# VH-VL binders against q9hk44, part 10

Target 1, 202 residues: q9hk44
Amino acid sequence: MNSRIMFIGGVPGVGKTSISGYIARNTDIDIVLSSDYLREFLRPFAPQESHLETSVYDAWKFYGDMSDDNIIRGYLDQARPIMGGINRVIARALANGEDLIIESLYFVPDMMDEMVLKNAFLAYVYIDDPDLHRSRLEDRINYTHRNSPGSRLAAHLKEYRTIMDYSMDMARGRGIGLYSTDDYALARQRLLDDFRKFVDRR
Key: E = the ipSAE of ESMFold2; O = the ipSAE of OpenDDE; V2 = 0.75 times the mean of E and O plus 0.25 times the DockQ between their complexes.

## First folded at step 2 (VH-VL; framework fv_utomilumab)

Design a1 (at its last look DockQ between E and O 0.79; V2 from the best seeds 0.00; counts 0 for: pae E 9.4 > 2)
Fold by OpenDDE, look of step 2:
Structure a1 (fold): chain C 202 residues (1-202), chain A 122 residues (1-122), chain B 108 residues (1-108)
Amino acid sequence: as target 1 above (202 residues)
Amino acid sequence: EVQLVQSGAEVKKPGESLRISCKGSGYSFTSYWISWVRQMPGKGLEWMGKIDPSDSYTNYSPSFQGQVTISADKSISTAYLQWSSLKASDTAMYYCARHEGYSYGYEDFDYWGQGTLVTVSS
Amino acid sequence: SYELTQPPSVSVSPGQTASITCSGDNLGDKYAHWYQQKPGQSPVLVIYQDSERPSGIPERFSGSNSGNTATLTISGTQAMDEADYYCQAWDSSTAHVVFGGGTKLTVL
């Protein structure tokens, strides 16, 4: 297969949107998809039990009190239809030999086919420092989300970090590379280098 | 030139502790995972576990979980395999080997150490 | 746990083609790697990711993987190819590495 596919995961504020753009520009991959837009695309058609009408940081409310378990349950409910779509999009790109980058809050490799996992480059980006994470959420208005104040998302840092920890654990379990963006410049370069190595070995 | 150089042969008695080493050179040590592989006399290769030297994350084979400890000191580009209490059945050749850690199916071991022979007898 | 099965031995005459198989559940959905080990030496990677050949490995070495079986093929087998060969894969659910039992290739 000659297609170059990258599927990058990360919670808001980690810099996955910016880093995906960086990779695209440096690899001449023209198509970059965001799960934010995919989510909006799916909302009118998604199963009711997915609760896509609710923000991911509020999804735990369907299960009762706020807890790590309920946060993850809510996250997974939303992830199911989105990951199903992402899996099929990647499968199509692979079948057609198309280059594609997908960046997504929803990153659940367990919901993907083995053939997709085998033939696409998966990566998860994260932030170690909670204070830095909060700061980056607040500053999103200065970067990729110019009309969306970050203070709204910063208020839900706990939920995002819970999801991040869960996702990182799953990524490790699947041998997927983790990339700390505490040093953003280092992270994006490392990710680019690894993606190039991935492509070159094929 | 990429090299993995292991510590020398060991002769020990049952109950003794042991730590053997694997030093990487010629590449960025923290960019690759290190695995340990056991080969008992006249037997096949057995994967024991692996470590990401960048953050010392470890993953063990179920057969070796709790039996050995894998660690790394990235400041000196060295990985370790250690026993708290050796058994006669630990007699074997032990190899370290590196592989990529960033992608599915990139677990091929492209470079191996020369091996460390560990003999445990009373 | 995930397991890989190899025949314990394969024999071939010089110049003939040797085939060593490695079987595992849905192995074709994984990557298979192959190692050569000669007596008293460390293993050497001869095939990675089913069919890729590392630099320095002769072209007579090739690999394939489909269904439940990966195959290492050595065309025009030479005396120097006599060795033990191990297949290796990866359990995607646990990230564990798995080796086959090994195959002794004898060149008659």
Scores: ipSAE 0.624, ipTM 0.867, lowest interface PAE 1.0, mean pLDDT 94
Fold by ESMFold2, look of step 2:
Structure a1 (fold): chain C 202 residues (1-202), chain A 122 residues (1-122), chain B 108 residues (1-108)
Amino acid sequence: as target 1 above (202 residues)
Amino acid sequence: EVQLVQSGAEVKKPGESLRISCKGSGYSFTSYWISWVRQMPGKGLEWMGKIDPSDSYTNYSPSFQGQVTISADKSISTAYLQWSSLKASDTAMYYCARHEGYSYGYEDFDYWGQGTLVTVSS
Amino acid sequence: SYELTQPPSVSVSPGQTASITCSGDNLGDKYAHWYQQKPGQSPVLVIYQDSERPSGIPERFSGSNSGNTATLTISGTQAMDEADYYCQAWDSSTAHVVFGGGTKLTVL
């Protein structure tokens, strides 16, 4: 195999960014892309119906009252242009024989091209314990963002866990590996080992 | 050495219940999924469904949904296939096989059990 | 639902090359895997991920997959290669496993 491609999905606070860095260091993969910044790049160009100009945790408001269904609809609207871009980025890496890690809030198997699904190691990262998840979000905010109390990501735990549960169901239905990071050190080592096995069988 | 050892042949009558087993050894049982595959006499391989032994998540072929139950006991590294009421048309060889669950479309079956012959006749 | 089609039989003379096809819509966008089954035995993986050979499988076994067709090729076919061969892929919409109908290889 030429290209070593990893695509890690997960909502904020589950450790996907930290795990991506760990994998990069231990595989000598130089390029790691985050959908957080891909989203900002696409925002001024994306179609209005994607609602990318709003935060994912507010996108349900375009459909009415807060409900799991409306949260998921808002998420999927935003995912469409992001996943389209991710498909093209992975296709380019495959064509050039380049290694790549992508970590993304937007992880929708139905929107992945078949060639991407065939050639990339796919993993979805989650936290089972909601109190631990809240704690991880609070710690992330303290180190990454100095937000006012009303803008803290932990306040939107409900929306994130709704998206997480949906994504886990879709991934499991497709046989995509699910990795709990409740024990972070175990999770990152398991992911590294599984990725190495995947690339070795290529 | 990876092995999948299945329970012995069964001779049953229509309407009887049955549970057959598949015991994995020589590997981390919860790191691989188990599929069940039916082979009718003189016919090809038919995928019945699969289970992730780590949490017992199951996925069934539409042809077998509601007809069988797939389960696992990870504490003894064993997967099961169960009928609550056998039919004569259930006469077949049944294989278990393990596979990776990392990404859909990468499932190859690298190790197979020896098979369990189930005969259902009057 | 996703289907894989194989010819029911293929016959070759010893030493010749056997070619067994497996057809499905956009199969080249998926991995194809191949199994050998001899009478009274469990299936054995002989090619995985289109073209990879597991350890212990003779070098005369090879595979390819493009477009709608995967092909298992056996060069220098021997009498011991006489068996049924099954291709397998995955229906990505349902996470279901799909087998082809099987091909009986006869070595005359």
Scores: ipSAE 0.007, ipTM 0.602, lowest interface PAE 9.4, mean pLDDT 88
ESMFold2 (binder alone), look of step 2: mean pLDDT 93; pTM 0.953

Design a2 (at its last look DockQ between E and O 0.47; V2 from the best seeds 0.00; counts 0 for: pae E 11.3 > 2)
Fold by ESMFold2, look of step 2:
Parts: structure tokens; sequence; C-alpha cells
Structure a2 (fold): chain C 202 residues (1-202), chain A 122 residues (1-122), chain B 108 residues (1-108)
């Protein structure tokens, strides 16, 4: 039996954590990894040039003024060690015949190994309406991250949407599915249905 | 029953604008991409581009980039192919066809429209 | 750009097996799909993902894909199988859709 592997990308506030839980419950997949915790684990060991000691929304500062280009450069610096680890985690799951859901801020198709591209269901989750995105960031304590203040993250909406737009463009060019969570219930059902089709056609 | 119903045949002159349509029914319109395919008289099938009706993201064949506009109105389950200024070389049969909207390897066209014949002559 | 090459025509006697080839660089690393088009009609999907048949397609249609070549095979060919056949795959670098040039199957 082949491993059932889902790799969901998305910035904070788009609902990727909640959708991952929904998919896990409806597929009986027990292991869900968040790159947020993998990032925390790696921070004390990561090389300085990755900038993992800082938040992703501040990483542009290493390159000068705030600009879309510098935001993306900082994001990609952080993504390299995380994506390297994700590639290895998926390779191990495939070798062991294990099912796995990964939800990650760090979703960079050009850093994905060939076996990830071939064997994992890839999806990118986004919110089209920026006002809704801000609201979702502010309302995190009522949703998935009960003791994390969402207003601090909402102050960095610009950085997150810059990363989101970049990631969506890269995903579309690669043929990776994009899933709007402006209607959360529709998005989660569409994702579940598409994942099941992917597994059935493999 | 899944159906893609296209607008009727068109006879136009060079320089005129045109929009043709493709209406999907019997399925969730936003769950599938719509592609447009050209077939010139006596020739084979040419992929022109595709659209995800859920958010109107488009992807064009390099041969057709900048030559046509693909759009959709998901509220009425309809995709469109548009020309700003027709040329005689645009004379062809145009098909719409659907495929699943995620990941490579799922771009088989399981349902096709009946075709729209566009004739451009002076 | 990525190209798919098909023979322009194939002729077969009724009851015989017809083979239609589709060639492209590393095509076996992609999924190949096949369409039948009769005169004045829209294309119809007959094989998808190399070898799978949609519901309603007769078992005499089969497909394979290996190396640089995908093959559509029609066993026990009937006069009603006379049509144009197109293979289709995608450009792996851009994910654009590519059709082969088409093959006219004649059943004599």
Amino acid sequence: as target 1 above (202 residues)
Amino acid sequence: EVQLVQSGAEVKKPGESLRISCKGSGYSFTSYWISWVRQMPGKGLEWMGKIDPSDSYTNYSPSFQGQVTISADKSISTAYLQWSSLKASDTAMYYCARHEGYSYGYEDFDYWGQGTLVTVSS
Amino acid sequence: SYELTQPPSVSVSPGQTASITCSGDNLGDKYAHWYQQKPGQSPVLVIYQDSKRPSGIPERFSGSNSGNTATLTISGTQAMDEADYYCQAWDSSTYYVVFGGGTKLTVL
C-alpha cells in the first residue's frame, strides 16, 4: 500500500492548521507535522545565514528597506533548511509506508525533491480578501492558537501577503492546486475530495 | 449529466471583436479547469490556454499568449474566449473542454463542448 | 517547446489490431491521454493516464507508455473506429498542455 502524503502550504491566518486537522480526522491520518514547530526545533542549530533566529516577517531587514523582493529573499533564506528537512521527512514516510500530513509556511516548489513532487498531494491555501485575512489573523485565539496574540501577527499582514502572492505564483506555474479559504467549509471539503482522488489515482 | 454547451457559429470581418462562451452544467463548475482548444480547417488540435473558474487564474500556451483573453463568470458557470481584433487566420473551430483543477497528470479532458465555428473573412 | 509526434495515418483491416504511436522526449515520465475524433464531432477521451479506460469505452481500446513512446492499441478493429486519434501530454517545465499532430485511422 502506498503512503498517503499531503503537503499543505500557506501563510499564517489562512486556515492551514484547521484544514490539516479536518483532513486528518476524515482520513484517519494520525501524524500531522507543522513547520512552525520544526522551525522552533531547528532554530538553536540553524546556520546564521538562514536567519531562523528572527521572525519571517522581519527577515527582509537583512537586505535593506522593506520591499517585496527583500521580503521574499528573507523568506527563501529561512525556507532552505526547513524544506531540506521536509524533503527528508517525506522520503522517510514513503520508505516506511507511512501516511503523513505536513502544513507549512515554507512551501517552495523549486526546493522540493522529485520524489515529493511525484508522490505527495501538494496544495497551497490562501485568502483572497485581505480584510478577511487580517480578521483571521486577529481572531486566532478563538480558532487554533489559543494563547498566541493574533494582533501582533496582523501588524505584519503586508509581509505575509507578499509571501503568499509569491508562493501562489510559483505554485500556479508548477500546476500545484490553489485553494481559497474565503469560504472555509467549501475549501476544506474541496481539499478532502481532491486528496482522496489523488490517492485513488495513484 | 455533465455538459459543456458553447455559443453558436460566428461570421465576422477582420478587425472586429468577438467573445464566445462555454457553459458548464451537471457538475461543480469551480472544481474543474476549462481549456480552450483551436482546430483550424483540416488541421489538428491546438491547446490555447486554461482557466480556473474559482478564482479566474489563467494559463496560456506560448503560441496564444497576448492573442486572446480567457475569462470566466462562475456565478453563471460560463467560460469565455475573446478577441479584441480578429484576423482571417482566426478562422477555425474552437472547443472548450474540462479537466481536474489540481496537480500534474490530471489534465485529461473528459468532457468537451460541441465546438464554435468562427469564420473571419472580408 | 515540447512536441508530440504521431504518424499521419494508419490503415488496418476489420478485425485486425491497430497500433497508433505517440513519440516525445521522456514521454514515459508523463501521463499520456488519447482522444478519438470522428468527422464533424468533438473529441472523445478513450484512454487516460497511459492505460486507463473511461466508463463506456470498449475493452478493445488499450494503451501503454514507456520510454519515449505511448501507444494506443485497438484490437478487433471495427469500421466505426475509423477516426482521427490524438495523443496529449504536458510540458513538464511549464505544465502546458500539448497535443500530438493526430493520426487518421482507416479501416478497409
Scores: ipSAE 0.006, ipTM 0.522, lowest interface PAE 11.3, mean pLDDT 87
Fold by OpenDDE, look of step 2:
Structure a2 (fold): chain C 202 residues (1-202), chain A 122 residues (1-122), chain B 108 residues (1-108)
Amino acid sequence: as target 1 above (202 residues)
Amino acid sequence: EVQLVQSGAEVKKPGESLRISCKGSGYSFTSYWISWVRQMPGKGLEWMGKIDPSDSYTNYSPSFQGQVTISADKSISTAYLQWSSLKASDTAMYYCARHEGYSYGYEDFDYWGQGTLVTVSS
Amino acid sequence: SYELTQPPSVSVSPGQTASITCSGDNLGDKYAHWYQQKPGQSPVLVIYQDSKRPSGIPERFSGSNSGNTATLTISGTQAMDEADYYCQAWDSSTYYVVFGGGTKLTVL
C-alpha cells in the first residue's frame, strides 16, 4: 500500500483545520475531509440515539446534569456513526491507494478497525493553555469559520476541554502522537515531520 | 550512533530496593519511548512497561503493575526501572529498548540496551 | 490476555529454509515484529512491520503476516542463524506489548 492517510483529531479552536491544510499543501495531498461536513451528511440518516441534531457541547443533556462523564457519553454517542463513516472512508482510500487527510472533532480510535489504524497516521492536536484556547475559539471567525461567531463556542470551553482530555488519554494509551498547538508553528512542523516519517516507513 | 547503555550488574538481597538505569545517546531522547523487558534465566522475553520520556507518561503490563516503577529524567536522557522491595523471583536480565512513539502500533524495538543482570538471593 | 504462540523449537540443516510461526488472534491485522537473540546477547530486530528488514539484516530473512499467523522465514539458513527468535506485537485491546514464547532455531 502506498496511500498516505492522516487522521487528525482535535476539539474546536486547537487549529486542526489550519494544520491539516498546511500538511496538505506540503505533501501534495489534495483531498482533505472535515468531520463537520461528514456530520452534516450523516444527520438525516443517523440513529436517533446518536443525537447528531444537537451540538456536541449540549450532548450531555441527554444524560442529565452536566458532568465529565455525561459530556463524554454525549460525545461518544455522536462519535459512533461518524467514526464508523470515517473508518469506511479510510478503508476505501487504503484499498484504492488514495491519499487523504481527515480532520475531526470526533477522534475515537477504538471505533476503528485495527487494519485501518495499522495503515493510517493518527494524530491528536490540543492546547495546554485554556485562556489561549478560549481566545482562539473567539477569533476563529477571522480564519476558518467566517460566518460563525466564536463567542458561542467559547462559552462551551469546559465541554471541549473535557473532551480534549479524554481524547488525549485515549491517544496516549494507543501510541498516537499528541501535538500541543500552544506553539502553532512548532506543532505543525512537528506533525509534518512525523507524518513524513510515517510515510517513509511505508 | 544510537546507543542505550544500561547500568551494571546488581547483586541484592530480598527486601532491598533497587534502581537501574538506561541512558540514551545519539538521538533525541524525548522523541522515542523506552520499554523495559525482563528475561528470567533460561526464559523468554517479557514486556514490563514503557515510558514516554517527554512527559513521563507510563504504561505497565498487568503482571508488573505495582511491582515496579518506570521513570525518566530527560535532562540526562535516562530511563529508570526500580523496585521498592526485591524478591528472589526478580532475579533476571533486564533490557531497555526504544521504539517510535508517533504512530499507532509502532512498538518495534530497533535498539536495545546491553542488559542489566539483577541477582536477588539471601 | 492477548497471547502469541510460537513453536518451542525448529531444526534445519544448513542451506535449508527455516520457517518460524507466530500465532495470535487476528494477528494479521496487527504489525508483527521479530527479534533474534543469541546466547549472552541482547535481542536484535530482524523484521519489523510484518515484512520489513532493518538495515544490516541479511536478505535471507523475510516475514509475512496474514490471518492469525505471522511467519519468519530464513532462506539458505546458516550456522550463524542459530538463535532464539521472538515474535512481538502490540495489543490494541489492552495496550500492551506482547512477546511470543520464543523459538529455538537449531542448525544441524
Scores: ipSAE 0.615, ipTM 0.865, lowest interface PAE 1.0, mean pLDDT 94
ESMFold2 (binder alone), look of step 2: mean pLDDT 93; pTM 0.953

Design a3 (at its last look DockQ between E and O 0.84; V2 from the best seeds 0.00; counts 0 for: pae E 7.1 > 2)
Fold by OpenDDE, look of step 2:
Structure a3 (fold): chain C 202 residues (1-202), chain A 122 residues (1-122), chain B 108 residues (1-108)
Amino acid sequence: as target 1 above (202 residues)
Amino acid sequence: EVQLVQSGAEVKKPGESLRISCKGSGYSFTSYWISWVRQMPGKGLEWMGKIDPSDSYTNYSPSFQGQVTISADKSISTAYLQWSSLKASDTAMYYCARHEGYSYGYEDFDYWGQGTLVTVSS
Amino acid sequence: SYELTQPPSVSVSPGQTASITCSGDKLGDKYAHWYQQKPGQSPVLVIYQDSKRPSGIPERFSGSNSGNTATLTISGTQAMDEADYYCQAWDSSTAHVVFGGGTKLTVL
């Protein structure tokens, strides 16, 4: 197949949106999709049990008290319809030979088809330093989300880091590359290089 | 030129400990995973486990989990396979091999070490 | 655990086409790789990602993968092709690497 498809995961603040744009510009891929927009697109039609009307950092409330388990349960509930859609979008792109980048908070490879996994480049970006993570969330207004203060998201750093840890574990378990954005420039370059290698081998 | 050079043949007794090495050269050592593969005399290839040298993350075959330890020292571009207590049944040829670690299905081994023969007998 | 099955042996006359199969559950949804091993030597990658040939591997080597079966094909088989051949894939759920049992190719 000739399609160049990248599916990049990461919680808010890690820089996945900026990295995706960087890769798109450096590979001449025109279509970049964000799960934020996909989420909004699906909200009117999503199953009630997905709780897409609720922010992901509040999704644990449907299960009781705040805990790592309940945070993950809430995250997975929201992920199901979105991942189903992402899987179909990638499958379509593959079938038509289209280039595509998808960046997503929701990153659950277990919810994807083997043929999709086989033919797309998957990556997960993260931040090791929680203080840096907090800072980047607060500073979102200065970068990709100019009309959305980051202080609101920074207040839910615990929830995001719980999701991040879960996602990283899953990614590692499936041989998916992890990219620390503590050094952002290094991370985006490494990701670009790996993606190019992926494409070159096809 | 990419090369994986393994340590020399070993002759050991049951109960002894052993660590064999695999040194990579001609490429960025931390950019590729290293796997260890066992081949008993006259038998087929058996995947034992793999390591990401960049952070020393390991993944073992269920058959070898707890039986061996895989490690790496990225400062000297070397991966290791070690036993705490050898058995006669550990007698085999052991290969190290590299593969890409960044993508699904990129676990083809494009370069192999020359192998290390380990003989365990009383 | 995920398993790959190969015939233990295949025989072919010089100049004929040899086919070695590798079977696994939904193997066609995975990448299959093939290695050649001659006595006293390390394995050599001859086919990767189902049908791709590494530099230095003769064009007579080819591969395919569909359904539950991957196939290594050697056209115009030569005496030098006599060796053991192993298929390899991985389990996506565990990231474990898996080898087939190997096939001894004899050139008569």
Scores: ipSAE 0.646, ipTM 0.867, lowest interface PAE 1.1, mean pLDDT 94
Fold by ESMFold2-Fast, scan of step 4:
Structure a3 (fold): chain C 202 residues (1-202), chain A 122 residues (1-122), chain B 108 residues (1-108)
Amino acid sequence: as target 1 above (202 residues)
Amino acid sequence: EVQLVQSGAEVKKPGESLRISCKGSGYSFTSYWISWVRQMPGKGLEWMGKIDPSDSYTNYSPSFQGQVTISADKSISTAYLQWSSLKASDTAMYYCARHEGYSYGYEDFDYWGQGTLVTVSS
Amino acid sequence: SYELTQPPSVSVSPGQTASITCSGDKLGDKYAHWYQQKPGQSPVLVIYQDSKRPSGIPERFSGSNSGNTATLTISGTQAMDEADYYCQAWDSSTAHVVFGGGTKLTVL
């Protein structure tokens, strides 16, 4: 059988971590990697211009006043080394016949190798309703991040939604599926069904 | 039975507007993208662009961006290709075709319309 | 931008194996799809994702894709296979579908 690889993107609060766990349990995939830990691993070695020492929601500050353009510029600076690492991890999994799920804030199709685009199931997860998104950010500590207060992240909803909108536009243009988690149970099942179809189609 | 049925042949003069249609039946119309493909007389296939009928998101080939408009009405399972001002060089057979949208590189067109011949002459 | 190159024509006798190539930079890292078009008819998908056959397509149609070249192979070629054949891939840089120029297969 071919490697079963899922690479799921999304900003904090959209449920990508919980969905990744659900897919792993229902497909018997043992390895789930978070870009949060890949980022921490890379921080001591990343070039200063990648700004990995700064929260993604503050990275626009290196470019001047808050604007969509500057938010995206800061995001892309951080994404570059992380996406490079993800390409290599997926290449290894494919070469060794390993199954893998990666969930990541950093999801930039233009930075993905052709090998990744061809062989991984790519999906971008989003929340359409901003009020629901804010609510889910505030609830995060109860689900995935015990020592990361959701209220701090909710204060940066604007930055996260700018990154989300940009990522959705990029994904959409490249034929990558978009999944709304406004109805979490429906989105979770649709992602599982589509991942299974992807695996069966290969 | 899955079918894509296109509107009939058109004969137009340069400068005229035109809209042609592609109606899907026998499947969930909003679950598939619709692409438009041009074939000039005696020439090969050229991809023009596509639409997701579920939200009307469009993606165009650089060669056709700004020259045509692709739209869809999901309530009647119909996609459209429109010109504001036709040129003689728009004379061609135009095909619609569907594909799944859940993965990168899955633009394998499993069903095609019968084609609409558009002739533009002075 | 990305371009797919096919020979303009291939000739084969009935019962012979026909081979139609499609060349593009590192095409093996992309999915190649193949279409058959007979005069006055719409294209028909004959191979998708490099090597897979849609339901209803005869087993004598097969495909491969490696390095820079995708190949459509028709074993035991029949008169009914006479048609134009087009390869297709996805151009990742522009996120658009690219077709090859087409190959006219003549069975004589």
Scores: ipSAE 0.652, ipTM 0.848, lowest interface PAE 1.6, mean pLDDT 90
Fold by ESMFold2, look of step 2:
Structure a3 (fold): chain C 202 residues (1-202), chain A 122 residues (1-122), chain B 108 residues (1-108)
Amino acid sequence: as target 1 above (202 residues)
Amino acid sequence: EVQLVQSGAEVKKPGESLRISCKGSGYSFTSYWISWVRQMPGKGLEWMGKIDPSDSYTNYSPSFQGQVTISADKSISTAYLQWSSLKASDTAMYYCARHEGYSYGYEDFDYWGQGTLVTVSS
Amino acid sequence: SYELTQPPSVSVSPGQTASITCSGDKLGDKYAHWYQQKPGQSPVLVIYQDSKRPSGIPERFSGSNSGNTATLTISGTQAMDEADYYCQAWDSSTAHVVFGGGTKLTVL
């Protein structure tokens, strides 16, 4: 009967925004936060050398040539301030008895406070089929956001899938659930059911 | 209702291989993880490792990494613990136990197998 | 490598309250779980997620967890409560399961 907190991670194109909306509608949770907007909010306060000024898919360039290691290092550098903010938002929601859904590109279990790990429902969403993932990224131009650079995002599929694979390994090692959205309807229902069980057993 | 039924006691010689089993029933086998736990004679519980039967992801205790293999066959709701070459010091009781894997902190073992006694002696 | 420390033994008179401690660095920020094991038997979960009782566990079993210490409390201790008791948590940095060394509860 305490705060119902869901924290959904995933790279662009996996459907985390759509799933968070589905969960919100089916649980009557009114507050859904996106780290995309949290990142924009933080930009004016970031140091000039901050990785927050660059897109996540370009952050590897700070370390040299494109490699899995450099992609992940760039991602983690961006994640640190944003995860700090997410920890505080969840702590406030817990203290106030408020329900909350957060959906975020930045999902780093090692940067989560123990109180978040203990009290929030954590889930990571992914797409198994790379071709499906590419088509989902391209969807931004053709179906939902006329001014969004969907083809620009799809050109960075390699970076996103590298981050996704890393995040899945880290989440699995901590027992955090992984949810494939290749079958979107199945995934959203399984997430809803698991979230309800989590809330009921706390 | 929920049951974990382990294979019977084993008497083996050093150097022999062995695979013991843990069959789950009364629940969706792929919805829960299986851990293996060793208890040496007169000693406490030692966690060996775990497996997610849905995709066979494994995570091992450092003390047991490379010493045993944990596997599962979800088509018959069975998890396995396997040695390629037994030692006398492997003489112990081995338990399987299940736990949820939804989120961090759901690692309580709510159901345990009856145990498999493995005796390794010449 | 996260460690959990329990006293090796605890003795209590019938009807009195037994307390079994489990110590670990910032253990209160983790879930603690407790198992009872009688001779020749498999362990049985008696407390999970710090303080919750599974169905079938008597109300005299309770648990708490704060700071560095989790405590299993048995009020009105009975002869049938004589057993070994293990605490268990996760190491959050490795996701490994960690057991305490166990406590033998004797009811004299």
Scores: ipSAE 0.064, ipTM 0.667, lowest interface PAE 7.1, mean pLDDT 88
ESMFold2 (binder alone), look of step 2: mean pLDDT 92; pTM 0.951

## First folded at step 4 (VH-VL; framework fv_utomilumab)

Design b1
Fold by ESMFold2-Fast, scan of step 4:
Structure b1 (fold): chain C 202 residues (1-202), chain A 122 residues (1-122), chain B 108 residues (1-108)
Amino acid sequence: as target 1 above (202 residues)
Amino acid sequence: EVQLVQSGAEVKKPGESLRISCKGSGYSFTSYWISWVRQMPGKGLEWMGKIDPSDSYTNYSPSFQGQVTISADKSISTAYLQWSSLKASDTAMYYCARHEGYAYGYEDFDYWGQGTLVTVSS
Amino acid sequence: SYELTQPPSVSVSPGQTASITCSGDKLGDKYAHWYQQKPGQSPVLVIYQDSKRPSGIPERFSGSNSGNTATLTISGTQAMDEADYYCQAWDSSTAHVVFGGGTKLTVL
């Protein structure tokens, strides 16, 4: 059989980590990688210009004043080495017949290898309602992290939503599915169903 | 039974506007994208663009961006291809075809309309 | 702009194997799909995702895709297989569908 690989993109607060766990449990996939840990592992070795020591919501500061363009520039700087690593991890899983779920803030289709585009189920998760998104960030402990202060992330909703809008536009143009998590339970079920269809079709 | 039914042949003059249609039946219309494909007389297939009927998002081939408008009315399971001002070079057979949109590269067209012949001459 | 190249024509005797190629840069890293079109008719999907056959397509149709070349193979070719054949892939550089120029298969 072919490897079952899912690569889910999304900004903090949209539920990508929780959805990844749900999919893993319902498909018996044992390996779930978070780009948060990949980023942490990569930090000592990443080029200085990637600015991985800086939070993604502050990376625009290397380019001057806050603007959508500068937010995206900072995001892409960080995304480049991480996406390079993700390409390699997926290639290894494919070569070895391994199943894998990756959930990532860094989701740049133009940085994905053709083999990743061809062989992985790609999905981008988002929250349409900005007030719900803020609420989800504030309640982060209940969803993903027990000791992470969600109020800090909620203060950076603008930066995250700029990254989200950019990522959605890029994904949609490339034929990658978009999944609204405004109704969280519905979104995770639709993702599971689509992943199963993808696997069965291959 | 899945079926895509296109509107009938059109004979038009340069400068005229035109809208042709593609009606889906026998399936959930909003669950599939609709693509438009042009075939000039004696020539091959050219992809023009596509629409997701669930939210009317469109994606155009660079060669057709700004030349045509693709739209859909999901309440009547119909997609449209429209020209504001026809040219003689628009003379061709136009096909609609459906495909899945949940994964990259899944533009394999499993069902096609019968085609609409558009002739533009003075 | 990404381009798929097919031979303009292929001739084969009844009962023999026809091979129709489709060449593109790193095409094996993309999915190739194949369509049959008979005169006056709409195209019909005969192979999708490199090698899979839709329901109703005879088993004599098969496909492969590796390196720079996808191949549609028709074994035991019959007169009814005479048609134009088009390959298709997704162009990652412009995010659009691209078709090959078509191959006329003659069975005689």
Scores: ipSAE 0.667, ipTM 0.853, lowest interface PAE 1.6, mean pLDDT 90

